# VH-VL binders against GTPase-activating protein and VPS9 domain-containing protein 1 (GAPVD1): the designs that were tried, part 12

Target 1, 239 residues: GTPase-activating protein and VPS9 domain-containing protein 1 (GAPVD1), of Bos taurus (Bovine) (a5d794r147to385)
Amino acid sequence: SYLLQVLRYLIEFELKESDNPRRLLRRGTCAFSILFKLFSEGLFSAKLFLTATLHEPIMQLLVEDEDHLETDPNKLIERFSPAQQEKLFGEKGSDRFRQKVQEMVDSNEAKLVALVNKFIGYLKQNTYCFPHSLRWIVSQMYKTLSCVDRLEVGEVRAMCTDLLLACFICPAVVNPEQYGIISDAPINEVARFNLMQVGRLLQQLAMTGSEEGDPRTKSSLGKFDKSCVAAFLDVVIGG
Short names: E, the ipSAE of ESMFold2; O, the ipSAE of OpenDDE; V2, 0.75 times the mean of E and O plus 0.25 times the DockQ between their complexes.

## First folded at step 4 (VH-VL)

Design n18 (framework fv_rolinsatamab)
Fold by ESMFold2-Fast, scan of step 4:
Structure n18 (fold): chain C 239 residues (1-239), chain A 119 residues (1-119), chain B 107 residues (1-107)
Amino acid sequence: as target 1 above (239 residues)
Amino acid sequence: EVQLVQSGAEVKKPGSSVKVSCKASGYTFTSYYMHWVRQAPGQGLEWIGEINPSGGSTNYNQKFKDRATLTVDKSTSTAYMELSSLRSEDTAVYYCARDLEWYDAFDIWGQGTLVTVSS
Amino acid sequence: DIQMTQSPSSVSASVGDRVTITCKASQGISSWVAWYQQKPGKSPKLLIYAASSLQSGVPSRFSDSGSGTDFTLTISSLQPEDFATYFCQQYNSYPYTFGGGTKVEIK
């Protein structure tokens, strides 16, 4: 299709020529990112893939999960009034307060890890029906950017994963009603927050190669099934 | 089904005490705080206090601190509110209510117990 | 103690009307307000908590807004089952306090 050739052109003459192509891709405002979004949103096989992959885990989340899965201690504390903080965590500034906050963070993190791994499992299950046109685009990105001397193979793989997750899958996870994945189920604020958390963590998994040495990132991401994401990419770019 | 069932209506003389029970079912009793709220006929809602069924710790509205006693029996999943030195202005419907997990909004309420204080 | 003042004390409305109920706190309570519906002879029913979280099973026509000291409950298109008394509650500080109530009556 002529639009596939335009996307290939933009990989070669926009992304490859950039001094920081990964940052450009992640920002989502370059011509390649804009056209990729329009193309994928208009693609029937993409809608079928997203529905097959996301409908079931999203519906399970909407029915089964009632907990607000905040894992930032300061943001978690800010969610409660001063009276509720005293009741849940005890005297502010005490050792007990810090311990109780950490217990809630740890509990929410465990639930969030299980939830994200559930989404990754459905992604693995449905890899076989990934759209051929999108597979071609990702393969062209891998081929073209692998020829750039300043980009290591891990960074190129990370960029291809960014394209698949940040630019295609995660928008549908956060706004499934907008993408037609669900039609009759209302999404309350807790469910929306949890879907945003899933999207955020899937995006962070895409960045693991460059951030392996970061102690903040390493601890959080060590509990997720990263091998499944790598396997998904390998099927998409290889085959 | 999550449910709170309260004891029946009481008629008491001024100066006496009343003890209202609230039996919980359908959830883990020790995981949620239990609150007590009253409503005088034709008037608004007034918070009496709360109890943590796990440890038995209580917080009271200062207005009721000297007269109200909140207790729980974990073996029967039952909460109790005792109000002493009853006056005519204590005539009200008394409710027990469960807080909503991480919030102090009351998601499940008992049916209410009418306490009438008259001579 | 934080005083919660509701206005109006009563409102007469017809099915399909937009109804707005206001609740004012005597001091800042951030977003820590809950809204309840009570029908005659019945226990209060939780509608909204944590400033904007709609309780399960509550219709989407109920919404709230506000922060700090001024809060509003809105019923976008009043239905026959919505004729009731509505209460706000602050849970920022002990003791928890309720507004005086707003009775929504048939016009």
Scores: ipSAE 0.000, ipTM 0.465, lowest interface PAE 13.7, mean pLDDT 84

Design n20 (framework fv_rolinsatamab)
Fold by ESMFold2-Fast, scan of step 4:
Structure n20 (fold): chain C 239 residues (1-239), chain A 121 residues (1-121), chain B 107 residues (1-107)
Amino acid sequence: as target 1 above (239 residues)
Amino acid sequence: EVQLVQSGAEVKKPGSSVKVSCKASGYTFTSYYMHWVRQAPGQGLEWIGEINPSGGSTNYNQKFKDRATLTVDKSTSTAYMELSSLRSEDTAVYYCARDYSGWYDSYFDYWGQGTLVTVSS
Amino acid sequence: DIQMTQSPSSVSASVGDRVTITCKASQGISSWVAWYQQKPGKSPKLLIYAASSLQSGVPSRFSDSGSGTDFTLTISSLQPEDFATYFCQQYNSYPYTFGGGTKVEIK
């Protein structure tokens, strides 16, 4: 289509020519990002893919018991009033308080790992119906940017990952009602927070490899099945 | 293009509160985290906290968490930093700054012009 | 908190000189350091981030190296517009912390 050719043109003349193409893409305000959003949101096969991939895990999340999956100990504590903190964790500043907070963080991490791995599983099983037009755009980005000497393979893969996850899949995970993935199901603040956690972690998992040797990546993400996200990207850019 | 315009200088008494504004333009306000950083005269930069303008979620430097409150007004694309229980040591230039967010990295690509807050009796 | 120690605190240099500024983290921060330039009366400006990625519009004479705990900002041939204070910042972990700054002054 005309729009596909314009998107290819923008990869070559906007992103490739930029001193920082990843920043332009992540910023979401460049011509490529604006047109990509317009194109993908109007693409019927994209809606079918997102619905097939996300409807079931999102509906399960909305129906199951609401746990706020905060993994930052300080933010977790601040969610509770002083009276609730004492009831849940004991005396503030005690060793028991710190222990009980860590137990809740560990419990939330285990639940978040299971939840994210569930989304990864659905993504994996629906890779076969990924839209051809979007696959073509990602492949064009990979090919065009791989020819730029100043961009390492890891940076190019990261940008392709940004396009697939930050610009397409994760917005639908975080705002499924706006993308037509679900209807007539209210999303409360806890559910929204958990969907945001899923979206953020899917994006972070896809960075694995380019950040090899980073202790945060190694320790924080070792609990997730990140190989499925990498495999998804490989299928998209390789075919 | 991208601009962050902050409110004017303030002179406050110890024990009072100050609220600094940062009006964003030239980009989609809700797409980027906003940070607040201060610089005392002749000293280094100190990170206060961050806010996600889309959902209003915040992260604070523990040093400031009991005194600082970060908020946004999406209708005016304006971020606010309120600091309470002011002391003379809080005399500093306060900056708002935009970053990339949603990844491991967080660095500040555009900064406001700064707001001088002077705390004196 | 991770402490960032910059050296030197100030350096006197002439146009055309090579200027080297170092930044040492109290803990390993991989490559997660950014560099900023601040001119008198102005806001900091981002120069370099994430493993030597140069910010758009920043001259190629600025470069960054290092990993783990030791980081270096180099200006290969100092220009008149480069006289400023430079800061490093780690973004490995909360709270984000900055170095004390290095003032590059006219000799």
Scores: ipSAE 0.000, ipTM 0.395, lowest interface PAE 16.7, mean pLDDT 80

Design n21 (framework fv_rolinsatamab)
Fold by ESMFold2-Fast, scan of step 4:
Structure n21 (fold): chain C 239 residues (1-239), chain A 122 residues (1-122), chain B 107 residues (1-107)
Amino acid sequence: as target 1 above (239 residues)
Amino acid sequence: EVQLVQSGAEVKKPGSSVKVSCKASGYTFTSYYMHWVRQAPGQGLEWIGEINPSGGSTNYNQKFKDRATLTVDKSTSTAYMELSSLRSEDTAVYYCARDLSSGWYDSYFDYWGQGTLVTVSS
Amino acid sequence: DIQMTQSPSSVSASVGDRVTITCKASQGISSWVAWYQQKPGKSPKLLIYAASSLQSGVPSRFSDSGSGTDFTLTISSLQPEDFATYFCQQYNSYPYTFGGGTKVEIK
């Protein structure tokens, strides 16, 4: 395939030569990312994989989960009017107010963790039908970047995970109707927000213990079943 | 605590070069990217470029690529920005800023130097 | 380059008011936005990053929302120390770009 050859070339001459190939990849605006997106969106087996993996957990989210899963306490508070805040949390600035807000944050965080782990579980179940062409390009990225002395093995694995999650899976999680994963199912504001929360956390699963980043995201990361994502990557780069 | 201390104000003639220093303390210098950002009087912020202090690798805003040079001295935990071919529109406060993310997947600046005013006048 | 447009350019407010500042990206930047506060004659101070993480030591009255192209910084109950200029910054794509700034002034 001409496009596969061009993607291989871009790994060698764009990503490998970059001072920060992971940042370049995550932004999704480099030539490799643009061509990868075009290639994967035109690939029938990729659509089949995304539908097999995401249709069921997304439909369950749309039907069963009505809670707004905000985990930032300030954003959670701002969703309510001052009168609603007083009714739900009590007197502004009190210890009880802070405690009540934290209880809601903790509840939402537990629900979000369960939801993200559900998506990871479906990813694991459908590893067998991952597209051959995408498997090849991820394997080429792993092989080419593993030869770079500057990049540690963990960083190369994180980049391959970024490609799979940030560039392929998460766009379909956040906009399933645009990717044809679901049809005829309405997505209200709460459901859209929850899908964005899932996408954000899945995208950040590539973080390793050796990296520093968003402290809040790093803290939450320990609650997720990252072993399933690691196993998925191992199958993809090994095949 | 983390501190970034910049060199003092400079007055330069058009066509000359300026080199601003930024001395870091209170953290492992090589673990975080360093960025340079400028602000013209009464204007907004403009990103110049970034440097990885560990390897010396750089990325530049294309607008400054041919005139800006970012370097580091690991032995003194000091970052430098040199800007050549100065014009009157380069009159601005220049800041160094630490990248909390270490530059691998995000970029936001948790600690900033106090700023260095560079005035370009004839 | 991604242009970040802030609105309004200035706002006059009183202590205790809720202040909303908006930032619009010329193309999709996901959630890759940080917000800064700058007081006259001082360096910028990081308030919020990754469109959800409040920087250590920043009061809880600061919050943000948005995704894609439209982002909002909210100060729920303005305090005297909050009169400053606020900037958004995208870090989705090189070069990193800042909004033009919103000056929050005493009414």
Scores: ipSAE 0.000, ipTM 0.438, lowest interface PAE 11.4, mean pLDDT 81

Design n22 (framework fv_rolinsatamab)
Fold by ESMFold2-Fast, scan of step 4:
Structure n22 (fold): chain C 239 residues (1-239), chain A 121 residues (1-121), chain B 107 residues (1-107)
Amino acid sequence: as target 1 above (239 residues)
Amino acid sequence: EVQLVQSGAEVKKPGSSVKVSCKASGYTFTSYYMHWVRQAPGQGLEWIGEINPSGGSTNYNQKFKDRATLTVDKSTSTAYMELSSLRSEDTAVYYCARDLEWLYDSYFDYWGQGTLVTVSS
Amino acid sequence: DIQMTQSPSSVSASVGDRVTITCKASQGISSWVAWYQQKPGKSPKLLIYAASSLQSGVPSRFSDSGSGTDFTLTISSLQPEDFATYFCQQYNSYPYTFGGGTKVEIK
């Protein structure tokens, strides 16, 4: 296809020539990112893959009795009025206040970890139907950028993961109605926040790399099954 | 633009008290914990305590609990640290610092310029 | 209290050198370490937090590694603006504690 040839050209003459191709890719405003988004959104097999992967976990999220999964302690506290804070957490500045806030953060983190791992599980289950043309583009990116001396192998792999998650899957997680993944289910404030949390963490997993057991991760990030993301990437670029 | 602007240098006698101010701008003052950290000349950093500007609740390093008092004035977006019963070893640069996260994820993304407090002469 | 021990106290290096600074916690702190840079007469500047997250605007030559009790800050190719004192800080437990600092000096 003509568009596939243009995308390959842009990998070689835009991304490879950049001083920071990963940042350029993630910013989403370069010609490659714009054309990749346009191509993937117009691709029927991509829509089928996203629906197969995301419809069920998103519908489960929307119909379950879900908590607001805030994991930032200050933002969690700010969600409550001072009177509610005292009722929920006790006297501000006390050991009890810290313990109660930490308990709620820990509970929300556990739920968010389970939720994100559910999405990763569906991704793993559906890698077999990943679109051939998108697989080709990712493979071309890996081959072309692997030849760049200033880029570590891990950075190239991370960029390919960024393309799959940040540029393709995560936008559909955050805005499933716009991508036609769900048709007649309302998305309330809490559900939208939780979908944004899932999208944020999937993007963060792409940013920090695919290797499980990396000691340089936050506890919340270290609890995710990064091996599934790595396996997905290997299926897409391998063959 | 986030800015933390501290009051000027102080020279104090042993046994007196000092009160340092930290005026915040460029963000919602009540949304972020404010910390106080000191640094003796040529030495490392030492955490004094934290205050939640929303409610005025505080947590102190046990070393400073009996002498340090942290307060805020929400109307002027200003934090204060008062240290009493000053000794020569309290001679240090005192910093205010903001964090977004406390509890398990407390790190200091914006710092004031520092206030030198000299105890002696 | 958790004690943070930095080594070396000072290191003399030339532009282009790889500089390694280590920080050891007296007990396990998982990955809850932040690193700061302080230039003479200036306040500390946050470089890295959560033992891997680079603060916005900080050059990629700064990296860190480690978990549990042993942590390392690495400057892969020292630049003139990197001559400064570096501090680690644990935020796993109260009270928050800092390392003694490592001064990176011109050789």
Scores: ipSAE 0.000, ipTM 0.390, lowest interface PAE 17.8, mean pLDDT 80

Design n4 (from o3 with heavy chain S101Y; framework fv_ontamalimab; at its last look DockQ between E and O 0.54; V2 from the best seeds 0.00; counts 0 for: pae E 5.6 > 2)
Fold by ESMFold2, look of step 5:
Structure n4 (fold): chain C 239 residues (1-239), chain A 121 residues (1-121), chain B 112 residues (1-112)
Amino acid sequence: as target 1 above (239 residues)
Amino acid sequence: QVQLVQSGAEVKKPGASVKVSCKASGYTFTSYGINWVRQAPGQGLEWMGWISAYNGNTNYAQKVQGRVTMTADTSTSTAYMDLRSLRSDDTAVYYCAREGYSWYDYGMDVWGQGTTVTVSS
Amino acid sequence: DIVMTQTPLSLSVTPGQPASISCKSSQSLLHSDGKTYLYWYLQKPGQPPQLLIYEVSNRFSGVPDRFSGSGSGTDFTLKISRVEAEDVGIYYCMQSIQLPYTFGQGTKVEIK
């Protein structure tokens, strides 16, 4: 495949030669990132994998009668009318108001954790059908960048996870109709908001150990099944 | 379909109490509040109060404060309004009406069929 | 309490002709969040009230496009472009900017 050969070339001559290849990859502006997205979007086996992995958990989310699963306290409050804020949380500025808002944040976060664990579970179940050409290029990236003296092995693994989640999985989670994952059900504004929340948390898992993660999200990351993500990565990179 | 079904008509004497039920179906009960609105014969609509099915918080109109208790039972998806120390000017049709939170807040969008309460000596 | 005043209190309309109902609040219904908390309800004979218009001008699901709401601040109007027999009933405006929620006195619409 000519595109795989170009991608291999870009690992060697763009990523390996960069002074900060992880940031370059995360920003998505380098030739490798752009071409990887284009290649994966045109790959039939990638569409099959994404559909097999994501269709069912997305359909379950659409059937679930949930409001916005907002976890930012300030944004949560602003979703309610002034009268509803008083009725749900009590007097603004009081300790009770802050406690009731936090209780709703915590409830929403628990529901999001359950949703994300469901997506992680389907990722694990479908590891066997991950596209061979994508396995190859991710494995090549791992092997090549592991030879770079200034990169720790853990950071190289994190870069592979960044690529898989940020450039491949999460775009399909957030916009499944554009990726052909969902064609027979509408995705309303609430469902899209909740899918975006799932995507955000999946990306935060890729940033485990990163200084750029949200501290509150990091403290709750222990509730996710990280072993499934690590196992999936191990199969993809071969070690 | 979304539905609120209320308990049947009541005839009471002054000084008695009445408890009206409002059974919800077809939607997630805890995602909405329940308002209670009454209408005296030939008169307009009067808001009596609200209960949150999410956390049980209540707000009562001042005219009935101290005489009314509103509750919600999430296990049966049923809201209740208990009005005590009845007097003849409490004779009315009592409605429950749901009110959505946040994105689903269109005001009181689904109403029960009404419960006639007659207070006479 | 916010007082909601409707005019007229009754209206007799020839079928197919327009109708207009005014609602005035004693205080502004515009909140600092940019929303205006004014609603219109119809109570048909023998039925509970039903929502027609939310937040001044938005038609609720299933409401025919002959119904339109307008206004701002303290002055609001409900218009029916062509009154039909099924539109008979009592129309109420309602505010939810603050507790207690309050309704206008109602406007009875009849066919002549």
Scores: ipSAE 0.140, ipTM 0.599, lowest interface PAE 5.6, mean pLDDT 86
Fold by OpenDDE, look of step 5:
Structure n4 (fold): chain C 239 residues (1-239), chain A 121 residues (1-121), chain B 112 residues (1-112)
Amino acid sequence: as target 1 above (239 residues)
Amino acid sequence: QVQLVQSGAEVKKPGASVKVSCKASGYTFTSYGINWVRQAPGQGLEWMGWISAYNGNTNYAQKVQGRVTMTADTSTSTAYMDLRSLRSDDTAVYYCAREGYSWYDYGMDVWGQGTTVTVSS
Amino acid sequence: DIVMTQTPLSLSVTPGQPASISCKSSQSLLHSDGKTYLYWYLQKPGQPPQLLIYEVSNRFSGVPDRFSGSGSGTDFTLKISRVEAEDVGIYYCMQSIQLPYTFGQGTKVEIK
C-alpha cells in the first residue's frame, strides 16, 4: 500500500528527526498522526476489529443507563440544584459536604474503573484480530524509534500505545456512531458523557508518566494495573 | 404498577408521637427519594422533609426540625415518618411522595394516598 | 424561604372555556444547569396531589394536552385551553430549586 509506505517514511523523517516525538504525536497534528488516523478510518479490517471489540461494552454502558459519572468534584456539584446539593451533601462549606461529595466522586470513579477494565478486557480478547496493516505500521514505528539513542525503550512503547489508544481506539469509544459500532440505538447525553469519560481514562492510561494529564482522571489512574495497557501493546507488536 | 401505600389514620393526644409508613412497590426503591408533605384541613401543602432511600440522607423543614425523624427500610421498601411532641396544629393529612434521584428527577411524580393524623385532647 | 404567590386563589370556569393561573416566586427558579425548577400539581377532591407539569412547561405522562405551562425566572403560568369537569380541584405551583420546597397557596378551580 502506498499509504503504508508514506507512513513508514514519516516515521523515519518526521518522528525520528523530531526533538520530541512524543510531544509531536500528542498534538495529533503532525503528518504522521493525521495520515494514520485517515488510514485507520478507511480500513475495513479496522472497522471489523473495532466493532467486534467495542460493541458489547458500549451496549452494556447504554443499557445500564447510569447517571453522569462525573469525577470532578466542582463539576459534580454544579450539576445539582442548590436544593439537591443540600439534600445530597448537606450544608455548603461543611466537612460533611466535602465528605459526601468525595463519596460520590469515589463511587463514580469506581464505576468508571470497572467500565474501563471491561473495555480493556475486550481489547485484549480481540487483539488477535487486530488489523495487520496497523500492526505493521506500529511495529515499524517501534523498531525505528527504538534505535534512536536519545529515546528510551519505555518512552517508545508509550508513544506506540498512545498512538493506538488516542488515534484509533478512543475516538471509536467516544463516537461509536461514526465508526458504525452502534447504529440501532440512540446515545443520549448521559451515555455520551460516560463514553467520553471512558475514552479519557483509556487515553490517560496510555500516557502514564506524562506530566500533561487530566487532573480529573489522575486519582482514578492509581486504581488500574499499570501493566494492563502495556500488555495490549505487547500483543499488538509481538512482545 | 408504581405506587406508594401509606398506613391508616391515626388519632393521638397532644404530646404523643405518630409513625406513618409508606410502602413502595413497582420500582427500585433505592433509586428514589421520599418526600413528606402534609396538608392541614382546608389548607395548602407544606413540605416537611426528604429522605434518600439510597443512602439514608435526610433533610427536614425547619418547622418540624427536632421533632421529625424520617427513615427508609430498603429490605421492605418502606419509608417511615416519625413525628413527636404532637400538637393540635399537627392535625393534617400526611403524604409521602417519590422524587427521582439526579437526572431521573421529574419532581414528586408518585404520591401515597395520604394518612390522616388527628391530634386532639 | 422562597415565597410562591398564586393568583387567583379561586376560579370559576364554564366548561369549554379557558383558564389561566399565575404563579410568582420571590426569587429566580432558574439554575445554572439551564433548568427552571417550577412544578404544577393538581389535587382533585378527596385525592392526593398529582403532578401535571415539571420544569415550567413539560407535561407529565398522561397529562392531557389542554394543559400547558409557561414562564421564566420568577413569573409562571398554567393554562387550561378547555376546562373539563375532571379538571376541578386545587392547583399548586411548587419550587424545588432551594430547600425547603415551597408551594403556592393553591388555586381552586370550579365549574360554573
Scores: ipSAE 0.458, ipTM 0.814, lowest interface PAE 0.9, mean pLDDT 91
Fold by ESMFold2-Fast, scan of step 4:
Structure n4 (fold): chain C 239 residues (1-239), chain A 121 residues (1-121), chain B 112 residues (1-112)
Amino acid sequence: as target 1 above (239 residues)
Amino acid sequence: QVQLVQSGAEVKKPGASVKVSCKASGYTFTSYGINWVRQAPGQGLEWMGWISAYNGNTNYAQKVQGRVTMTADTSTSTAYMDLRSLRSDDTAVYYCAREGYSWYDYGMDVWGQGTTVTVSS
Amino acid sequence: DIVMTQTPLSLSVTPGQPASISCKSSQSLLHSDGKTYLYWYLQKPGQPPQLLIYEVSNRFSGVPDRFSGSGSGTDFTLKISRVEAEDVGIYYCMQSIQLPYTFGQGTKVEIK
């Protein structure tokens, strides 16, 4: 397609020529990023893949009416009114208060791990129907940028992961109604927060090497099925 | 259906103790806590305290602090309020009312029928 | 403690006429989570209180659409667009932002 040729051109003449192509990609305002989003949003096979992969786990999340899966203790406390804090955790500043807060954090972390692994499972099951056109674009990015001496292999893989997750899959996880994944099912603030947690963790799990990220999120990465996300990337770029 | 059923009326002398029960049915008991609210004859509503069936935490109103103990038995889905050293101004109808911890909670949405406690010599 | 003040203390209405009850709190009931912890209850004669409105303006399940709640911060209003015989009772506002939970003194609604 003409648009596929333009995307390949932008990889070669915009991203490759940049002194920091990953920052350009993550910023999302370069010509490649803009055109990629327009192309993927208009692609029927992309919508089919996203629906097959995300509809079921998102609908399950919406039906379960789970509370915020907050794993930061201070942010968790702030989600409760002063009365609820006293009722659930006891006297502020006591050892019991800290213990009860940690118990809820641990419970939320376990639920979040199960939820993220559920999304990973659906990604794994639907890898076979990943859009041919998007697979080609990611493969071209990997091929072209791997020829750049200033870019380490791990950074190139990270950029391909950013394209797959940050630019394609995670936006649909966070805003499934905008991507036509679900219809007429309301997404309240709590569900939106939990979908954002899933998106952030999926992106973190797909990263390779000693990369930046939330320290608490990094400490829990061993609880997730990291191998499935790496395998997904490998299938997409063609091994 | 969701219900809270309370024990029957009590008549006590000053200085005695009373233990009121509140049996829950039709919902997951440990997902909610129980508030106790009293109403003196012809007067308004007064919050007495709370017990969390989730983790056993309790909070008591200042006016009854030191005289009240609230407990919950998760095996029988029953909450209890034990009020000691009764005074004539403890004469009231005592209500239990459930309240959740969830973002989706409606506040005290289901109430028991009330238990009349009369303290007189 | 947060003080809840209701006006009027009583009102007598002809069936089908509107009624309005005011509730004022001594401090803001808005929390940083975006919720305002203000509730309206109706106690019919000989019955326990029943929830009408939660979080200022949300009608509880089964509550007729003639009931509406509004307000923000410290000033709240419960309106009944057309009072029916079954609406007789004492109406209470309540705050649950901090312990102890506190109620207004109640507004008695009677049919003329």
Scores: ipSAE 0.614, ipTM 0.853, lowest interface PAE 1.4, mean pLDDT 88
ESMFold2 (binder alone), look of step 5: mean pLDDT 94; pTM 0.957

